# Ledger of designs, part 41: VHH binders against Probable acid ceramidase (asah-2)

Target 1, 379 residues: Probable acid ceramidase (asah-2), of Caenorhabditis elegans (q09551)
Amino acid sequence: RKVDNPDFQPNCLVGGPDIYDPAQSEKVLWFDVNLDLPPRQRFQQIAKAYKKEIHAVFDVLNYFLTIIPGVNAWELIGNMTASALDKGMIMNPYRDEVLGIAEVLDVPLGNLVFLNLFYEMSRFCTSIVAQTEDNKDLYHARNLDFGQLFVWDIAAQSWGLTEALKKVSVNINFFKNGKLLFKGSTLAGHVGVLTAMKPHKFSLSMNAKVQPDIINVAKWYMGAYENTDLQFVMYFDRWLFENCDDFQCAREKIAGVKLLTGAYFILGGANPGEGSVLVRNTTSVQFERKLFDGANDWFLLQTNYDPDKDPLFIDNRRDPGNACMNKLTRANVGMKGIFTVLSSKPNLNKTTVHTVIMSVTKGYFETFIQKCPNPCWAF
Short names: E, the ipSAE of ESMFold2; O, the ipSAE of OpenDDE; V2, 0.75 times the mean of E and O plus 0.25 times the DockQ between their complexes.

## First folded at step 21 (VHH; framework vhh_ozoralizumab_d1)

Design p1 (from m3 with K100R W109Y; at its last look DockQ between E and O 0.62; V2 from the best seeds 0.00; counts 0 for: pae E 4.2 > 2, grease 24.6 > 24.2)
Fold by OpenDDE, look of step 21:
Structure p1 (fold): chain B 379 residues (1-379), chain A 126 residues (1-126)
Amino acid sequence: as target 1 above (379 residues)
Amino acid sequence: EVQLVESGGGLVQPGGSLRLSCAASGFTFSYYSMYWVRQAPGKGLEWVSEIDSEGSYKRYADSVKGRFTISRDNAKNTLYLQMNSLRPEDTAVYYCARDRGEYNPFGTYEEWFQHRGQGTLVTVSS
């Protein structure tokens, strides 16, 4: 039996006032990354532009970790991650790109690499892929939820890390051979992409599992995977957009890649019905949900739990999200409609950094920095 | 065309030292990370060491860490590998390889290091 949060009730904003303002997406800046440049130079402009804000992220993390008496946990983590670099777990051009950022930021390389692993440790996200009523368009959207347990600010009623991450949210146009290759949303200081779209080709978002493979991460730090084919998901996502030109290609590669940690891959294509959620463990696809397949209908919503399992009773964002989508109806699928759903509680919560809404078929890509007004769920 | 020419290999006794060199041409050397890889008789290609484009970061296989030192001179388009305290298990053909500039999560070492020279033989024997 599913138990709702006793303190807060879901609140679907569908049917209410219009809260969608495309002008707000302009607050998230766009940068161009030229993939023809040497790797060390590709992300330096972003790092320079957000140097202060990135350091603020480090400060929040350091502050949190310094509460542990007798141990400099921040330094320890940095050293462990740095050691992992020596074990060949990060290949070029990813490594050199991170090195370039490190040079700009003047931070320990290990700590920066750790920052780049944060997304794999994120436990709370909502992704949606939905087909319009006329079957002409597909919309793909994602909430990035991250920052829980990292310095709750009582006065601000927010997570310190979440707020810091909002300030480093950026959009990127990736260029190759002088042409736009794909668009993505990421966090400044990261070289991978969290959410991305190749216009008129395919889109992707990734959600972490609530039950992370912590053991694998530990093994990774210990060098157990030296010279193996294990990949970081965040970088793999970028690779997909560099090397795939359609939904099927991306799907096949997602199915076959070896991963450090399992994840949920939400994939959208350019053709009707090309929407899927691939549930991955480290070696294989455990489960796949497809639009219009079986019990599935015109949309798929994925949080951080396996589709065939109930979410944790204190973290049920799935059922309210599904209910809100159903309230929206297929007829109202679009930028405004999807934004409204993802702005509804508890999908919108105090850990929500930003909302990204994409349309492969329309070529739309908008990122919104989010804020959850009180009363609001902590996560 | 990418050209890599290794030199400096030879016969050495256990505990001895060798310095390998690699002359690079046909590409902007300073833009690429460089690698040393080796292949022992009857074995597959093994990664040995890596250096970034600027020479600021170096990485070594555990088997050679503390004994080998990788370096580069971008002005001379040359990669080096100083090998100290050599062991019989270090016997192999050593190749310098250029970073492909592309990440391939499905690749093999042979694919990753497709841009490599003819190699230089290092034999460690008493």
Scores: ipSAE 0.485, ipTM 0.789, lowest interface PAE 1.2, mean pLDDT 90
Fold by ESMFold2, look of step 21:
Structure p1 (fold): chain B 379 residues (1-379), chain A 126 residues (1-126)
Amino acid sequence: as target 1 above (379 residues)
Amino acid sequence: EVQLVESGGGLVQPGGSLRLSCAASGFTFSYYSMYWVRQAPGKGLEWVSEIDSEGSYKRYADSVKGRFTISRDNAKNTLYLQMNSLRPEDTAVYYCARDRGEYNPFGTYEEWFQHRGQGTLVTVSS
C-alpha cells in the first residue's frame, strides 16, 4: 500500500456513525504500584510482565540509531547517559525505581535511563478539557502521539516505534498508605506517568514542546545541574499527584516549579470551570488559557505549539481539532463525543499510540489503543 | 525519630586507613539509599559517597574514587566507609546521611542531607 498525499484533508467524524465501542477496544492492563514499597521494587511486576515488549522498543531504537555506518550510537548514548547518572542527574526515588527495572530487564542502565528521558521529550499530543453543558462534569482527554520520524515500516504503513509502544501501554493505580492515591497511563519501562488523575480532585496531561530546550539538556548531560532537584517534567507530575489535593494547589505548583525544559500542562478539576492550559518555560508561566475566560469558552484544546504561534503546516492538529470540537457542540460532550473527536484525522494519525479519556468528577479513566485506518496521515 | 551515629574516626598518618561505621535506628534502614558527607573546618558540606538500598549501586566523589569504599549491612542496620590511602585533604568531620526518600522540586540543597548524625572526626596528619 501507498502513503496517501501529504495534503490529505481533515476528516471530522462527528455526525457520522457511532464509533465508540469499549467492548471492542483492545484492553490496556491495570497494575497496582505500591508507593510504600522500596522504590527499587515498585515497578518490577510491570517490567516482568512486559520484558519482551520493552526489549522490542529497545530493538527499534537501536536499529534506527545504528543505520549510520561506523557508529554504534545506541551504545554511545547509553554510555553518555550512564555517565550523567553517575553525576547524580536523576534523583531518587526515580533513580532507584529505574535500577529495579533494569535488573529485571537485564539491560544496560544507561539505555533504560535514556528511554525514560526520551519519553519526556517526545510527547506529541492533542489534549482536550471540555465542560458539559449542564456543568456537572468536566472531561479531560488526550491522544499520545509518539514515534514520529524514526523507522517507517513499509509493509505495515506505520511507524515501527509507534507499533511497539502500543504493546507497552499500561494503566497504573498508585497506592500510598494502603489507599488509592491516583491513576495514570504510561509505557512499561517508564517510571513517570503520561496522563493522570486523582479521582474527584484533578487531572493532568502534559504535552512536549516541539522545540525542547536542547541547550539545557546538553548542560544536564555535562553535570551542570548536579545537586539540584531540577528534573524532567514527568517526575514533577508524580510529585504533584502525591502532594496536591485540588485544582488550585496543582495550578499554583505548576506555576511555581523550576523545570529543565518547558512544557504544556493541561489541568482539569472537580468543580465547574476548572480547566486550564499552562504554557511553561523553564522558570515561569508564559501563557495561561482557562475555560470561560472571555477568550475561551467551554473547551480548551492544546497540541504542541504556543497559543500565539502557528503550527507547522505539516503538523496542524490544532485547527482541525478545534473545528471538530465546535462541530461536536457543548451539548454532546461525553465519552462518545470526545472519543469521536480524538479519532478524527489528523488528531488521530499514524503516530497515535492511545487515547485516554478521564472524568475527574465521575472518577472514570479509560485508555484506548488506537488504530488509524488508511488513508491516514503519517504524522 | 531517625537516629544515625557515626564512629571510627581518629588521627591517622598520610597513606593510612580508617573504617567508619554508622549505626542507624528509628527507620527501616533497608529502604533507603545512604550517604557519606564530610565537612572540613570552615567549609560547607561535601558529598563523598552514596550506596543504594540493596548495596548494588555505589557512587563516589572524584576526589576519593579508588581510595574509599562504601558498604552496608542491612541485617545490622549499619553503613560503612573504608578509607584507604588517606591524604591531609581528607581531614574533616564525616557524617552518614539518609536519603531524604522523596523528590522535592521546591527544596533546597541543604534538605538533601537533613537526616544525618553528629559526625566523627577524621584527622590526617604527619
Scores: ipSAE 0.237, ipTM 0.668, lowest interface PAE 4.2, mean pLDDT 84
ESMFold2 (binder alone), look of step 21: mean pLDDT 80; pTM 0.814

Design p2 (from m2 with W109L; at its last fold request DockQ between E and O 0.65; V2 from the best seeds 0.00; counts 0 for: pae E 4.7 > 2)
Fold by OpenDDE, fold request of step 22:
Structure p2 (fold): chain B 379 residues (1-379), chain A 126 residues (1-126)
Amino acid sequence: as target 1 above (379 residues)
Amino acid sequence: EVQLVESGGGLVQPGGSLRLSCAASGFTFSYYSMYWVRQAPGKGLEWVSEIDSEGSYKRYADSVKGRFTISRDNAKNTLYLQMNSLRPEDTAVYYCARDKGEYMPFGTLEEWFQHRGQGTLVTVSS
């Protein structure tokens, strides 16, 4: 499959027209998830609301995987994943939560679980944590880039998977004991969270590594991690917000957890200077970047590459992103400013599903479905 | 309050069979996965088997796989464990349990299965 990847120069929109318009933006719906309900019921309302859209995601994936005539790869993947489930690789209540969704969708459990794990294979995101000039606020934002190589639509000039994922983007208020516990952004059909915030406590986004540990994923399917504490990042992210109440707790848990794949954890807190990027392999912290530490200043931008390594020349979202943030300056850190940066190319590209902007200190949480009209980077 | 009452335990010879029952009350039984766990003398709690709310998903510990069968009757709010080909190492107090409903990847089985009955003793001896 030919991928059209035009060679464009970065274009920072800072200093240009105001493009931040929440009132005119496509609305991402909010749902309440009551954690006191039986697990099987917790996500069924979301599944019902997005039944056709979730099926569309499956269709895109199935289409992509249909490469060998006579081989139903989608079914095979589902069966393989189901086998892993039989080995207890997903603990309750998350398993039952997924079962509940599967029931609503009328899909094989294995395929849905595969979808839940699919994000582990995602490879492109931009996350930013930035401290305001007066040190009173911290903004945490991320672009979810996902869809590379998954069904390029020539007519639409977009990735089929990216467009499908836009349609299943949801925000969730998680409640426990009748009280709001935390807010999160996820994809309908998933029980984990991609981006989340506990108001006035801490925020988190996770970026996948460009080179995932495929071997470890294979081991997982083989049952190598049965009865272990190995975690999927999206499930761990949710767990983190269910079990931590501050920046330090979150940091410590992130540092110690065993992961299926390495990842970049972007963490924001409620206090000045509480912004960090933890570079994780499967067992330990490889590197940590902190606001105002060493060469780091008032913001941290993290994509899908190790901080001490150069990104691929064809996928340098880091340098332009940093340059755009610098152009923004600390004085202009806010919802509008950060949105402008994350709407700038190449951080905004054809794979960008949505932008999430959070403020822990202000309790802000906004999700924006993104569009990147031509000319735009394919990835 | 969640109440679970196990029954059916007793003394059996090696190779024998027992059927355990668990009467559930205080919650909507048909909405929850249920578990059997056991504790042998001087040992910790051990997971034995689990079944989802609809009975479509079942899982067994390797030590009991092929010998034990978990089932449920939602209309009767009852969980069952058919134990065949019993071995001396199966001697334990067997508990019916419901998980806490929280994701606890780092917790103990005791923490996971906070909701469990008083148990029924199964003794396998010649």
Scores: ipSAE 0.833, ipTM 0.930, lowest interface PAE 0.6, mean pLDDT 92
Fold by ESMFold2, look of step 21:
Structure p2 (fold): chain B 379 residues (1-379), chain A 126 residues (1-126)
Amino acid sequence: as target 1 above (379 residues)
Amino acid sequence: EVQLVESGGGLVQPGGSLRLSCAASGFTFSYYSMYWVRQAPGKGLEWVSEIDSEGSYKRYADSVKGRFTISRDNAKNTLYLQMNSLRPEDTAVYYCARDKGEYMPFGTLEEWFQHRGQGTLVTVSS
């Protein structure tokens, strides 16, 4: 007797049962990082709390990176990265922050720096910025999908890397001069920011490009960028929150920075219409999409493809995400509405680690560990 | 105010050794990575070596690897550079420098080393 396979079609949950439960955001813990401490000490509390879970991420990456029996690819990559550090960019204070984590984890510095570089290049995402109907509030949200390195767990019907990354998802309050400076969601062991907000000022998420500049990364490993001003995006993003106090400042700095590889910057602000997607190559802004500008209206949705390119046929989160936002309508923009869209398939998929939802104007910041019940697309 | 005072320079023959010292005050020395930089006559600043805040990570310019050793004593707020097998090309004013303490994506190398002392002259000649 034949057994039918379920179809994995897009499924927008707007109009269905209310799935938004803000109490679930309490499962992602908050840690304070005091920027007045020596850089070496700033992240040690988080490293201690997540030591086992970070090692589990290392184990999954090592398993995936093993090409042939008898070769320790993890050790080789660590040694190569340590050599590149001796030749490459000066990354303080971040190098010293990573040294502090490496000490607590009892791991070679090169392997931990490689993990931080891996996060630079591997963030697949759906990011949304949306303006409420009354123009009083702006919401900024993102799903963090890690789908580039797959280790499928047959028994769990999920990706081993994705499951490990859920366990290192943390929220950080960054303090300077005794005061809260900004908030972020990140992965333990990482010193940059992935998704962050300065309450009542601006918010940022960064999406990786599917076509990164591998040549520049290779040049970094060979020392070609010694004493250069080319920047890792994630460290630059953290600098923005330490040095800018509004949307316009952040936008200008994003436009002017020289980057090791290109990225999509999704930027939200506190004033009406302050929502942009800045598409960067290494030296300049290629495109900027703004709320209420040209064909754009009350929301912007960005995945991992340039606006003028079609997504790969096996990874079209753009069209279903846009359709689901339109079904939500502008009137229903809010924490609940945006959570519902980002919990809709395929924007929610088996590689989705967490969803972050922010309101810049209201100062709301919620992070949700995601689960995609079957039937669910693998990526 | 950051104060760095270098000492230990002098005239030395090729193949000789010198030990430079740098006394630090006006900031919490143990919080910062420290550098030695040098400036040969008629040339720009050249990075020589770096040591992290706890002394566990050190790196050197290729031109001095194996001959120079950087160290620090956080109890005495002092940075050191042991210079062995000196060559005429090592002739320069040597500066002790502290990093800026913040990431500088738009900054210059001059700004990065702005916290430096008066320098101490090392002359290597036969």
Scores: ipSAE 0.492, ipTM 0.796, lowest interface PAE 2.6, mean pLDDT 85
ESMFold2 (binder alone), look of step 21: mean pLDDT 81; pTM 0.823
OpenDDE, look of step 21: ipSAE 0.700; ipTM 0.879
ESMFold2, fold request of step 22: ipSAE 0.267, 0.210, 0.247; ipTM 0.673, 0.641, 0.654
ESMFold2 (binder alone), fold request of step 22: mean pLDDT 80, 80, 81; pTM 0.817, 0.822, 0.829
OpenDDE, fold request of step 22: ipSAE 0.791, 0.793; ipTM 0.913, 0.914

Design p3 (from m3 with E111N Q114D H115P; at its last look DockQ between E and O 0.59; V2 from the best seeds 0.00; counts 0 for: pae E 3.6 > 2)
Fold by ESMFold2, look of step 21:
Structure p3 (fold): chain B 379 residues (1-379), chain A 126 residues (1-126)
Amino acid sequence: as target 1 above (379 residues)
Amino acid sequence: EVQLVESGGGLVQPGGSLRLSCAASGFTFSYYSMYWVRQAPGKGLEWVSEIDSEGSYKRYADSVKGRFTISRDNAKNTLYLQMNSLRPEDTAVYYCARDKGEYNPFGTWENWFDPRGQGTLVTVSS
């Protein structure tokens, strides 16, 4: 469904100047995380390396909340989240991994745990899975959009949270039993994964729903799910990469898991046609869209809305993204083509932190820090 | 082989105190969070207390908070539970457990603990 945004027209860059230049991209560092270490130690190297940048993220969040007189919401949220931790609402190994980070950062534990939960609730995205014309490769890519309307930085002409998050973007190689297990993209200070791939096996990105399951979130804070099987979506993702070795396994587990809040799971595999978007509520699959299923063809594109719902009129990334993919054509599916589509407005906007492009079949994993040149949509 | 050996249980009057110990061997004790759980006669397992690998974070069930204190000595590979102001409802077999270090999104919390020793019986009666 087509919904025009006010003030700006979409701008698909396909067919224009070549903008794909990995050598010019701001560097996103790779770190190794050894899962054979005690959980408390696993993320401490990253936390040490990005301590200043993670504090800057906290400063932006705290500043926004401080400008409302009579409300210390940052401290309140931190205390509420620490209370939930004491009720057992964050399970190991993730609780101990966060404890290890908090020790290095010297930040209130509850605010660090809240930041991890915040990522569950606030992943606005465009995700794409596309099959090459020769059926030999699948590409899986996504824009991560964060920082909506918190603090506008007049000098930078962008959102302060978005700019801070660019500086904490990291890539991780996860090792277990001395071997590479999977690769992921995340934000320093976070113990989940935002975008991940097990090379030659499967890939996953997850998009948030614009309307979270607020009843389940409230129950989580009140301890109603203490010692329960109810999951943060991002921690379930890590479990998938530790326990599944193919697309079918991942798909079946995504279909069966109980979740704190619903999400969109964009799944890519190693074999032709292995691309799916599973739309989850907290208990079941609402919809599944698959490559070559009669209704869909060589690509799937997912933003933050169920397929039977119109996007909010000020946030229609679906229709411009689909149009730009169709303009690209199947013949031009690849790193350059997909990067060009995801660098097109409004899929690229002032809240966009980075683009990740993966190929399960080739084992490629690249993260590109994004910048949206003016004129550009604020969101 | 991972081994946990509980000791220190016994018969005690209401209001009394006991100190339980758990001797650990077969693994690097200082790497793991540790737990106390208990099983009252005819009932299922109940989580009692937790301590992180360095002893910096401790958590207690509401039924024992303020009365029980968990501690560990990583140099001696030993976990402790100091139980004060004991009540008849505290009567149970007490087990220590190591955190499995694994997360199972399809299981229950009782599957997060492994291994468990033979336990030590605490009886609180007049």
Scores: ipSAE 0.330, ipTM 0.710, lowest interface PAE 3.6, mean pLDDT 84
Fold by OpenDDE, look of step 21:
Structure p3 (fold): chain B 379 residues (1-379), chain A 126 residues (1-126)
Amino acid sequence: as target 1 above (379 residues)
Amino acid sequence: EVQLVESGGGLVQPGGSLRLSCAASGFTFSYYSMYWVRQAPGKGLEWVSEIDSEGSYKRYADSVKGRFTISRDNAKNTLYLQMNSLRPEDTAVYYCARDKGEYNPFGTWENWFDPRGQGTLVTVSS
């Protein structure tokens, strides 16, 4: 049964005032990462530029974890992740890239490793792939929602972690052999990408499942997966962009990789109809939704729930999102239209860090730091 | 051609020490992280230790931590493994391996340590 949020009503902004301002995307800085450099050097410039802000993220996390009496949870987590690193659980080049960042930040290595795995724990996102009316272009967008349960600021009416993450949001141009290879959005201090696009090739966003595979992560920390080929999705995502040149390649690799945790892979291509959501468990594709396939039409919207299951009644971002997209109509698919939808509540909520909008066919990539004005969903 | 040649293995009593060496050629040694791995009789390949290209970071398997020390001399293109307090369970063929320089999520565990040498046998027995 679909239950509406008892406290708030969805509010689709389609048909309202123009809220899309491409100039706002300029607030998110672009950095160049040269993949031809030694791994330890690749992300150091970003770490230096955002050293203070990254430390702020650590402070929020530490503060939250210190409320647990009798145990220094922050230290414990750091020790566990450090141990995992020492056991060779993170392979090059990502290991050395993280080490390079650690050198700049002067933070416990384990905690930095934890930060790099942090996205695996994110549970709330909205991703959209949509085909234009003339079938010439595809747009791919996502909201990154993260920060719930991490220091609610009553005065500011916001999550401390969410606000801290907004300040470390960055865009990256990845270069190889002196040429742009792909673009991505990430958080400073991370070596992976959260949302990425290879222009005129394919785009990708990943949503975590609401049901935490926390147990698997814990097992990983305890060394249960030592000497295995299980992968973290964030590292895999980056690998994908380095090694695939089209939608089909990406799709096949996503289908075949062994993962530590299940996830939703939202994939966009350069050709008409190349939009897909792959629901993955650790070993296989459980479900796949494709544009214009079956009951699916010109767009796919994916949150953090299986497509064939109802979302949690207190976290239904899917139905309002779909309704808002339908209100937009296929004729209005574009940067402005998609931004409006993802700026609509509850897809926009207090945990929304940023909105990324991409067009593989147009080569567009814009990141917007978000703010949800009151009244607004806490998550 | 990449070549890795291990040496220094032999028979030693429990509690004894050995120092393994690995001579590298055919590539720029100082650009790559290096690994020691081992394979005991009837068992699979096991990661032992790794060192980054600069020798700044060293990591060890729990089974050898505190007993083994990895080091390298980039000027000599040589990797070392000092093994102290050896135990019977340390008996294995030890290989030095080069970092591939790339991440491969579809490789087997054994493929992570390629290329590697022919190995040197370490036998710990009373």
Scores: ipSAE 0.066, ipTM 0.490, lowest interface PAE 2.8, mean pLDDT 88
ESMFold2 (binder alone), look of step 21: mean pLDDT 80; pTM 0.810

